# Ledger of designs, part 9: VH-VL binders against q9yh85r1066to1250

Target 1, 185 residues: q9yh85r1066to1250
Amino acid sequence: ASCIVSGYGHYLTFDGFSFDFQSSCALVLCTTIHGACERSDTFPTFTVTVTAKNEDRDTSLACVVKQVEVEVFNYYIVIHRAYKYTVMINNERLYLPLKLGQGKVNIFAFGFHIVVETDFGLKVVYDWKTFLSVTIPRSFQNLTYGLCGRYNGNPDDDLVAAGGTPRFGVTDFVQSWAKRDTFCR
Short names: E, the ipSAE of ESMFold2; O, the ipSAE of OpenDDE; V2, 0.75 times the mean of E and O plus 0.25 times the DockQ between their complexes.

## First folded at step 1 (VH-VL)

Design r4 (framework fv_roledumab)
Fold by ESMFold2-Fast, scan of step 1:
Structure r4 (fold): chain C 185 residues (1-185), chain A 122 residues (1-122), chain B 107 residues (1-107)
Amino acid sequence: as target 1 above (185 residues)
Amino acid sequence: QVQLVESGGGVVQPGRSLRLSCTASGFTFSNYGMHWVRQAPAKGLEWVATIWYDGSEKQYADSVKGRFTFSRDNSQDTLYLQLNSLRPEDTAVYYCAKDEWYSSGYDAFDIWGQGTMVTVSS
Amino acid sequence: AIRMTQSPSSFSASTGDRVTITCRASQGISSYVAWYQQKSGKAPKFLIYAASTLESGVPSRFSGSGSGTDFTLTINSLQSEDFATYYCQQYYDYPLTFGQGTRVEIT
C-alpha cells in the first residue's frame, strides 16, 4: 500500500484516511520504530520523515515538501529540494544514481522524480516539489506507525500518536509525530 | 539568445526605496530559480536573495532580511527586488542571475545580467 | 555560514604561464563549488560547476579540481583575455557564499 503527501499538506494514509495539515516541523511519516523500541528483529527497520515549507504566510499554495529523510540499513539519506538529483548520505552529498550495500538500497532519478527503493520493498518517490509517496509491502501490516497510520485495514486506528496512544484530533495527532519536542507554528 | 536585463537602479537617499526589475528571454523562465547578487565598488560578490522557479521558496542574506523583498511574475518572465530602508552600505551593482539546474534555486549561476547600479548617498 | 577563502588575493602573471588559484571551504561541501571569471566593468562569467565540470563554451585551458574543503582552478596557458578576477562559490547550503576573489594581473 501507498501513503501519499500531495499539494499543500494533504495526506492519505495506508488505510485510506485523508487529512490536511500544514507544518514546518520535521514530521515522522512512516516508521517501524516507536517509543525507541523496535517491534521486529526479523524485519528491517526504517523511518521516513518529511519537512514542509510555507514561503508565503498568506497562501497555502506556497507550501512545498522541502526535505525527505529516509533512515534504513544504517544509511541516513536526506533528499533536499534545493539540491535536485543529489542526496546526502551520512553527511556526504552524492550524485545520482547510487547503489548502496550492493543493491540493498537504490537511489535514482525517474523522469522528474527521485526514487529510493530497498531490497525488501520500501519505495519512496518524491517529485522535488509537493508529491511524496511511501509504498511498503503487505508484510508490514500492523508494523508501522506515523502520519501514514498503522496499515491494519482500520482507518480509525490511523490517528495513533507516538507511543501508541490514540488521538482523535488531527492537530494533536500531527504534533505528536513532530521530531522536535516543541510546537511548530 | 539567452539574456537577462536589469533596470530600476539609481541614486537615492538613505531610508528611501527602489524597485529593481530583471527581464528574461531565450529560456523557459518558469523552469529555473533566480538570484540577486550584488557587488559594492571595488569589493567582491555577495549573494543577496534566491527565489525558486515557482516563487514558493525565497531566501535572503542576513544583511538584507526584513528590508528586501524578492518576487517573480512567470507570466511576464520578470523578476523583482524591492529595496526598502536603504543604507549607504547597500550601494552596489545588482545583478540578477539564473540558476543552472531545473526547478532548483540553490545551484550555481550560469547566466548573469549586465547589472544595475544602486547608489545610496546623502 | 560556510566561509570560502581564496588564495592568493592577487598576483601578476605573463601570457603562457600556468596559473593556479585555490579556494578553501570552512566545512565539507563535497563537490558543490562553482568558479566565475569577472573582467573589469562586466558581469561575472560562469566557468566551472561541480568543482571540475567545464561550462559549455569555456576554453579547455581552464580546469577545476578538488572535493571536500580544498578546491583549485587552473589555467594551463594564460591568454591575454584571461586577466580578470576569479571567484569561487559554494552552493552546498544557504546562505550561498563566494570567496573574496583573486585578481590575475598582467606583469
Scores: ipSAE 0.000, ipTM 0.458, lowest interface PAE 15.9, mean pLDDT 79

Design r5 (framework fv_roledumab)
Fold by ESMFold2-Fast, scan of step 1:
Structure r5 (fold): chain C 185 residues (1-185), chain A 123 residues (1-123), chain B 107 residues (1-107)
Amino acid sequence: as target 1 above (185 residues)
Amino acid sequence: QVQLVESGGGVVQPGRSLRLSCTASGFTFSSYGMHWVRQAPAKGLEWVATISYDGSNKQYADSVKGRFTFSRDNSQDTLYLQLNSLRPEDTAVYYCARGEDYVWGSYDAFDIWGQGTMVTVSS
Amino acid sequence: AIRMTQSPSSFSASTGDRVTITCRASQDIGSYVAWYQQKSGKAPKFLIYAASTLQSGVPSRFSGSGSGTDFTLTINSLQSEDFATYYCQQYNSYPWTFGQGTRVEIT
């Protein structure tokens, strides 16, 4: 299943729920790490974070994806739109393509997109501007949290806040998944 | 008016210390990574140090590592560069310069510069 | 550390001339090059980043090009305010390094 962020702050969850919101904070899009019950022994853990920015002060319609962060297999991968066809890993900017952990993580260009893929089926695709997608295998059903929802086959319960309680307002939902001490404007 | 103003330069003997300051105005100081760059008389530019927007990450040139300490006070919109164990080779105009909104993932060109403060280390 | 070498170190030019300054990196740095202008007694001024992207407010007579190890700054139709020293800088990896500078003098 795929979770999609498209231009101007449009979101589509794994279960097919769609909503709109614009924020300049770093937002947890999808994570397997929530609370004390991690499945690190059986399933790999990962977190995908997205940060947007407005390119036009007069209108929110000029919102673009500024940065994508992928944490997996102890790699902290930062993709920034200002540095196309490169990624930052551990304070160093590296050129594509990259093969990390003997192929556990592959980062490469495909057409005009950057692709981050893992040996367990996580796939992150970003176009360096407004399109971002996160695809995970069915084995992660009911194991993910974040703006992409629960991946449990029911779109009506995708507005689950960071505290685990359902939210009925999009603003509260999105703000609950903003990284706690991350600078945002 | 976006502005950076350096102070604290002077003439000192080798082995002594100086503390440089840089005060920012006209922009949200706490959201930017900052740099110090120096220029010896009739020489080119040399990067000295970088500090992240919140002060948690710092990088230093090998020539000054262990002798210079970079810090910031976001509540006062001020940068500090503590220069210890000064050598004649440290004689230069020291500039503070603005980086991007934060060090991680942004380009590291220096878009705003102060006017500089002169440090002279002579025997 | 990545070494940045500029050529020439200095030269004389007249208003209206087309001026070209070259910068070479000791290893591949992609397009992570910035250019600065410094006038006598003044702080440097930011001109170009990402090898070819002109900073807002910088006159269009300035342009940058190059990738990998070879980079060029060009000034079309030099004006009196352009007589200065120009520096390239790499920001691919720490430590950040600058070229030695190219001084453009009036004839």
Scores: ipSAE 0.000, ipTM 0.489, lowest interface PAE 12.7, mean pLDDT 80

Design r6 (framework fv_roledumab)
Fold by ESMFold2-Fast, scan of step 1:
Structure r6 (fold): chain C 185 residues (1-185), chain A 124 residues (1-124), chain B 107 residues (1-107)
Amino acid sequence: as target 1 above (185 residues)
Amino acid sequence: QVQLVESGGGVVQPGRSLRLSCTASGFTFSTYGMHWVRQAPAKGLEWVATIWYDGSNKQYADSVKGRFTFSRDNSQDTLYLQLNSLRPEDTAVYYCAREYYDILTGYYEAFDIWGQGTMVTVSS
Amino acid sequence: AIRMTQSPSSFSASTGDRVTITCRASQGISNYVAWYQQKSGKAPKFLIYEASTLQSGVPSRFSGSGSGTDFTLTINSLQSEDFATYYCQQYYSTPYTFGQGTRVEIT
């Protein structure tokens, strides 16, 4: 299933729920980590974070994805739209293509996109501007949290706050997944 | 298949109103931004308005702002354009059109699907 | 608003001819240009986007080029089905604007 972030601050969850929100905070889009240090050695863990901003395109303003962060296999990968065809790993800028962990993570350019793939099926695609998608295999059903929802076949319960309590309002839902403080509303 | 069908056009006097409809089929309507484009007799194309996939944002050409209202009903796969305070210069064939959105690139790439159009004639 | 100026407004051609239509933007619009074909009494048909990318199903005799402010649509070896009016459109920013159209008619 895929979770999509598109221009204008549009979100489409794994279960098909759509919503809009504009925020400059770093938002947890998809994570398998619930309750901080709760972790399994046999279960692959990852976190995808997105940060957006408005961009002035001369006669208009458009919402763009400024930065994408992927944390997987102890690699902290930062993709920034201003540095096309490069990524930062542990604060070091590296050029594509890259193979990390003997192929556990592959980062490469495909057309206008950057692709981050893992050996367990996580695929992150970003166009350096307005489009971001996160694709995960069916084995992650009911195992993910964040703005992309629970991946459980029910769009009505995708608004699950960071504390595990369902939120009814989009603003409260998004704010609960912000990595920075609460005034980023 | 993928199709857009407009209806609601007709002949009206200046100052009157009309409600245009556009019914979508063959694709997931709720995920696409939509547009209205018009064409006066023997003239070129003019963009009229856009509406986001969920109806939360709308933009209008200056020539129709304040007179036309765009809306959508995602449960019925239908677009509506309310034309108020019609003027002779509003006489045109009105087309609804779908944004071509390349999901892989995430870019808006113009209008890939157009309806057949519905004629609005404003005359005294 | 960004003005799109097409030239020529009309011209005559014969089957087998190479036809070139030009479109000029009043400001830089990168490659955010689409081209449409419109036959009499019908809705426009999407041909090209991003200045040079052919839409699926469009014959390879059609091609587009350009970036910034100057764009062209070329039809190599014109066929009888290609006699129509062609429009360029910018989608760099709202309001989206079209050229005034170029009618390609039989000599």
Scores: ipSAE 0.000, ipTM 0.455, lowest interface PAE 17.5, mean pLDDT 79

Design r7 (framework fv_roledumab)
Fold by ESMFold2-Fast, scan of step 1:
Structure r7 (fold): chain C 185 residues (1-185), chain A 120 residues (1-120), chain B 107 residues (1-107)
Amino acid sequence: as target 1 above (185 residues)
Amino acid sequence: QVQLVESGGGVVQPGRSLRLSCTASGFTFSDYAMHWVRQAPAKGLEWVATISYDGSNKQYADSVKGRFTFSRDNSQDTLYLQLNSLRPEDTAVYYCAREVDYGDWYFDLWGQGTMVTVSS
Amino acid sequence: AIRMTQSPSSFSASTGDRVTITCRASQGISSWVAWYQQKSGKAPKFLIYAASTLQSGVPSRFSGSGSGTDFTLTINSLQSEDFATYYCQQYESYPLTFGQGTRVEIT
């Protein structure tokens, strides 16, 4: 299943729930890390974070994805739209294509997109502007949290706050997954 | 031609008030979030406050919360910082600064500064 | 709040020297660091953003690097107009914070 961020703050969760929200905060899209309630030694963990900004001061409709962060296999991968065809990995700027951990993580350009994929099926695709998708295999059903939802086949329960409590309002939901503190629009 | 000009600074006794102004020219003022940054004599820069492009969102440094009020008048291209209950520790040059872009909270344009001296 | 620590706090240099200023964040801030130059009696001037991107019009002798917690500003072949105080600033989260400044003085 795929979770999509497109255009002016439009989100489509793994289960097909759509919502709109504009924020300059760093937002957790998808994570397998959910408190200390349950931890798996054998299941890979990851976190995908997105940060947006308004690039055109003339219109509120010109929202772009500024940065994408992927944490997986002890690699902290930062994709910044101002530095096309490069990524920052654990404090080092590197040029594409990259093969990390003997193929555990592959980062490459595909057309005008950058692709980050793992040996367990996580795939992040970003167009350096407004399109971002996160795809995970069915084996992760009920194992993920974040703005992309629970991936459990029920779109009505995708609004789960960072604390694990369901939130009814979109504003409360998005704010609970924001990493940057206070000034978020 | 793009510039920010501060005014309203002066010498006051502790507990008094001052109103600082910052006038923008050469750009579309209403498109930008604005900040105040201060610098005590021979010290470094300290962020004081921010105001969103439309004035709906404001944030203040803990050291000035409850005493300073930030506002803007987009029809006049002007910022205001009301300084109340001034303390000697507030002595500084106050700069207004333009935020580069929404979500990018760094400053590409600064005024020349206005000096506030709180003396006993 | 994220504390930004610069080193050294001051040092003397001569024209033609290669100057390196370090800025350390108390927590990870990705690449969200800007650098400013301030000359005596003047407002700060914006030099670099996103740790390594030079502002248009800034001489190529200036460069920035780093990510995470450790950041560096380098001036290759120092010129007479470069004697100033330099500040780093994080923009990862509010409150916004600056380093204490590094003063580059003429020998």
Scores: ipSAE 0.010, ipTM 0.489, lowest interface PAE 9.6, mean pLDDT 81

Design r8 (framework fv_roledumab; at its last look DockQ between E and O 0.15; V2 from the best seeds 0.00; counts 0 for: pae E 18.7 > 2, placed apart)
Fold by ESMFold2, look of step 2:
Structure r8 (fold): chain C 185 residues (1-185), chain A 124 residues (1-124), chain B 107 residues (1-107)
Amino acid sequence: as target 1 above (185 residues)
Amino acid sequence: QVQLVESGGGVVQPGRSLRLSCTASGFTFSSYGMHWVRQAPAKGLEWVATIWYDGSDKQYADSVKGRFTFSRDNSQDTLYLQLNSLRPEDTAVYYCARDTEYVYEGSTYYFDYWGQGTMVTVSS
Amino acid sequence: AIRMTQSPSSFSASTGDRVTITCRASQSISSYVAWYQQKSGKAPKFLIYAASTLQSGVPSRFSGSGSGTDFTLTINSLQSEDFATYYCQQSYDTPYTFGQGTRVEIT
């Protein structure tokens, strides 16, 4: 199943729910880590975060995907559009292609895209501009949270906020998954 | 005891501007999202605008986008709504309203406390 | 924009009556609905949120139900203070629209 972010803040969840939202905050698209500091040890843990640029209130602008973050295994991977064909791995900038952990994570260029693949089937594709997709295998059904939804075949429950409450509208749902920082406040 | 007091309403000609204020007391103002809702004479309620607890995000109804500007001053527990390019259809009682309890950095868009309103009349 | 349509627009009732007001959304909005009471010349009062959760301090004769597109507000035994106009409101997505209102009047 694939989750898609496209220009102008368009989102399509794993279960086919679509919504629009423009934000300059870093947003959690897909995570297997939900709630307090507890984590599962029965499946691989990961988090994919996206940051957009050029959002302007009360006007429409193209939303460029500025940065994509992937946390998986012991790797913190940062892909920034200003530094094409390179990636930060645990705060060190490295050139593509990369094979981490003897194939646990592969990062490479394909056409005009960067691809991050894991040995368990997580795949992140980013065109350095406006397109981002996150693909996960069906074994992660019911195991994911974030803007990409629950992956359970039911688009009606995709709007689960970080605290697990179902009462949020689309705006509140998106903001509940925002990683607010000093430049986003 | 939650209190919201609107001010700044009046009678103005089309194309003119007004600035509405709402002063809050009885709660931690900086912890709540806030809203403006209006009601034309003998008509129903219309959501106008929302501002986040820290002023970092704002939302407007399409009917007022580009003409109205919402802001807040958390040091003075005060909201402001700048009404520019006023039209006769903007004639209404303007209420400030509080979002329900802040839980997870978002607004719930349920309006649990309302002021008594301030009247804006736009007439030739 | 999500349209909220209330029915009826008005009706007459007596104290002790069971009153039901309906609200229909133009698309599915899960349970993101609130209900408000407004008396003439007064600001609205918050009654119910999340379709069925009664706000603290609201009398238990008020109840809400529904999900998806169809929602109801019920007053099980109407009291003299309940004659007012009632509004539904969706909090699902911007613009956060209200129904057009239902007036409950004395017979």
Scores: ipSAE 0.000, ipTM 0.458, lowest interface PAE 18.7, mean pLDDT 81
Fold by OpenDDE, look of step 2:
Structure r8 (fold): chain C 185 residues (1-185), chain A 124 residues (1-124), chain B 107 residues (1-107)
Amino acid sequence: as target 1 above (185 residues)
Amino acid sequence: QVQLVESGGGVVQPGRSLRLSCTASGFTFSSYGMHWVRQAPAKGLEWVATIWYDGSDKQYADSVKGRFTFSRDNSQDTLYLQLNSLRPEDTAVYYCARDTEYVYEGSTYYFDYWGQGTMVTVSS
Amino acid sequence: AIRMTQSPSSFSASTGDRVTITCRASQSISSYVAWYQQKSGKAPKFLIYAASTLQSGVPSRFSGSGSGTDFTLTINSLQSEDFATYYCQQSYDTPYTFGQGTRVEIT
């Protein structure tokens, strides 16, 4: 299934739950859960984070994806809007295409998109503007948390905050997945 | 059948306190989030507070935050709303209402069942 | 907070009439809108959520429509028991907010 972040702060979870939110904070889109099932210990872990930025246009809703972060196989991958066709890997800037871990991670450009693929089926697509998608295989059902939801076929339980607590509102839900810093409180 | 019964309303002076109760029956109380909604005389509806099915978290309207406390006793199938530092603008019928979903999963869609309400009047 | 602007505030109608009540949200709220009926001196009663979820016991003459910011409650062929005040409510985000209400009166 695919989780989608589209321009202007539109989110669509794996299970089809849609919501809108504007934030300049880094937000956890998807992160794996350990111990959710007997098979969870054999599955790779990963985290996808997105940082958006509002643009001062006539439409107050104009929002672009500024940065995408992918943590997988002990690689910290940073994709920044300002540095097209490059990525930061563990704080080193590298140029595309890239293969990491003997092919465990494949990073390449396709048209106006950057694609991050893993050998277990994680796929991140980013257009350096307003579109971001995260695709994961069915084997990860019930193994994910974040803004993309639980991926269990039930959109009604996607508002689960960090720590596993359900949230009543979108704002509380989204804010619970924000990485706090001096500029994001 | 689902039934919610509020009590504890009355007439009080500004600055005083009241404690409202809502007794639930006809459903598994501990499996549902619950809400308080109030309605001033000849006015519309205003959401007041929400509590998780297990009481693990609570949310309040800005107008009552810091003054009202929402709690529940799942062993008694009862909700409580402690009204402190009451103001004339708190005058209203207070309704308890049930959240939408069995075994609350984090999404509220609507308030499917309401009590009859209890009147709170704050006047000098 | 998300504002729900409901219209009209009140109007008179006759039995058999087609009645339409509108609610506009200050921002997109997808389909997270519920409608309630309140008769004089009584508690609100849930009617319909979004466009398709009717409360058990609610007549089929009640219907909801809309998405994003504009929503409508329709009563097809108003009955005598339908004279009441109706409220829209968004459940998209806290604080949950209601429309001002629409009072449907007898002509």
Scores: ipSAE 0.034, ipTM 0.587, lowest interface PAE 5.4, mean pLDDT 89
Fold by ESMFold2-Fast, scan of step 1:
Structure r8 (fold): chain C 185 residues (1-185), chain A 124 residues (1-124), chain B 107 residues (1-107)
Amino acid sequence: as target 1 above (185 residues)
Amino acid sequence: QVQLVESGGGVVQPGRSLRLSCTASGFTFSSYGMHWVRQAPAKGLEWVATIWYDGSDKQYADSVKGRFTFSRDNSQDTLYLQLNSLRPEDTAVYYCARDTEYVYEGSTYYFDYWGQGTMVTVSS
Amino acid sequence: AIRMTQSPSSFSASTGDRVTITCRASQSISSYVAWYQQKSGKAPKFLIYAASTLQSGVPSRFSGSGSGTDFTLTINSLQSEDFATYYCQQSYDTPYTFGQGTRVEIT
């Protein structure tokens, strides 16, 4: 299923829940790292995390997605809009297209978008401006957390805070998924 | 079997303080978030504050933030709302209410059980 | 803050009537809405949550529906004990907000 972020601070979760929130904080959209005290017998061996950050400027770019981070298979991939058609891996800027881990991760341009794909079906698409989508396969149902929700077929329980504990509402939910060293409005 | 009993209301002059209490029985108090909701005479319901099951997190309506303090004593199954710098606009029946969700089971928050209310009148 | 607007503000009805009360949110709130009944001089009573789920012990003549911005509470075959004020409430975000109320009165 796909989770969509638009440059107007509009979010559509894997389960179809939509909400609006404007923040310049680095926000965790989707992660398979569960919270403490979760009782589940089956989790993937590896971790997947997708994080996004919006521009915080008093200009026409205020609603633009500034940076997208993808952590998968021990690769930390940073996509920054100021450096189009390149990515940062291990603090080195590399030109597209790239094939990592013998094809486990493929990063390439498709039209005017950047695409990050994995051999298990993760697909991150970003237009270097206002559109970001995260698609994850059905095998991850009920294994994800973050702003994109639980991916369990129920949009009414997507507001799960960091650590797997429910919180008071959308503002508290979003703020719980903000990375440290940032401020959320 | 679930019961909430408020007390502490009264008539006070503007600028004064009151302390409201709510005593819970018939459920495991320490496992539920709690709320305060008020209702001015002949008006509708207005949410005032919410407190997490262990008291570690609280939310307040902007109209009362900085003046009202919400607290709980899980050892006594009691909730407190300290009302400071009271204004005529704070005149209302104050209800304590239990959150619908047991702390580990869900993410939807409503007010499933309410006390009888305690009247706070702020006038000269 | 999310505003909740109820209509009508009052309704005149007779025992046996079918009563419909509408609640509109100023933005999409999914199904995060509850309905409460308040009788004169009493505390509110929890009726419905998650837009359409009936609270245990609430008579089956009460039902709720809706999602997004528009929600409805329906009372089929109104009984004498149902004359009261009804409130909708959103739990999508803080501050939690209530509708202004709909008063169901005897004709």
Scores: ipSAE 0.012, ipTM 0.621, lowest interface PAE 8.8, mean pLDDT 81
ESMFold2 (binder alone), look of step 2: mean pLDDT 92; pTM 0.939

Design r9 (framework fv_roledumab)
Fold by ESMFold2-Fast, scan of step 1:
Structure r9 (fold): chain C 185 residues (1-185), chain A 121 residues (1-121), chain B 107 residues (1-107)
Amino acid sequence: as target 1 above (185 residues)
Amino acid sequence: QVQLVESGGGVVQPGRSLRLSCTASGFTFSSYGMHWVRQAPAKGLEWVATIWYDGSNKQYADSVKGRFTFSRDNSQDTLYLQLNSLRPEDTAVYYCARHYSRGWYDAFDIWGQGTMVTVSS
Amino acid sequence: AIRMTQSPSSFSASTGDRVTITCRASQGISSYVAWYQQKSGKAPKFLIYAASTLQSGVPSRFSGSGSGTDFTLTINSLQSEDFATYYCQQYYSYPRTFGQGTRVEIT
């Protein structure tokens, strides 16, 4: 299943719930790391974070995806819109294509997109502007958290806030997954 | 205002049992996951167990799995840890702590004062 | 399990000093590290999460840094209330594990 972020802050979760919210904060889009849930030692862990930026100063608000962070297999991968066809891995800037860990992680350009894929089926696709998608295999059902939801076939429980508390409002839900506790204008 | 108070500690012989309690006040207890963390005399911190906000999921450290049982009563704002088959190495101050996660972080943001469990022959 | 190793085990310092405590993980844990302060006879207090983000109300003289396997807690211009034991903790995977602690003692 796929979770999609499109321009102007539109989100579509793995279970088909859609919502709109604009934020300048770094937001946890999808993660397998949650302190209140049992973890299987068979499944790998990962986290995908997205940060938006307003491009238009004159006539209207135009939000783009500024950067995407992917944390997997001890690699902290940063994809920044201003540095096309490159990624920052831990502390090094590298040009595409890249094959890490003997193929555990592959990072390459496909048309106008950058693709990050893992040997267990995580696929992150970004167009360097407004489109970001995260695809995970069905084996991750009920194992993910974040703005993309729980991936359990029930859209009604996709608004699970960080810390395991359900939230009814979109604003509270999004703020619970922000990288700063401080409100981001 | 926000407070956690532990009780139920004491001195017991190896193989015996104790029941620890933690009473919460000043926040909506039923909305938070909770932890137990212990600290042996002159030693560091060791995570013991986690319980989900509704009690549906529980995790235990391997050293206590099968011997300790974690539970909660949201109607009374109270947390329980049943300690069975106690061993000398279980001697420690047991802290109740609130789980606070926001996005990528996981924190033990509010801690009780602790209750001492001593297992000696 | 992920082993967290702190160094030094103890450090003697005076008020006004800059104190640095290190924490090393046995495997890569990205930035999933929290830091706690514990004063003698008291419960731990939450200081830092995500390796570098200060909890609300924590003085700005505290700072954290690091990623992957190497992490640092720095106290700029040590104050009398800062003499305590400091613990790092990983929350990358279960079981949750703490470092053994670093004691900051008055000279």
Scores: ipSAE 0.006, ipTM 0.486, lowest interface PAE 11.8, mean pLDDT 80

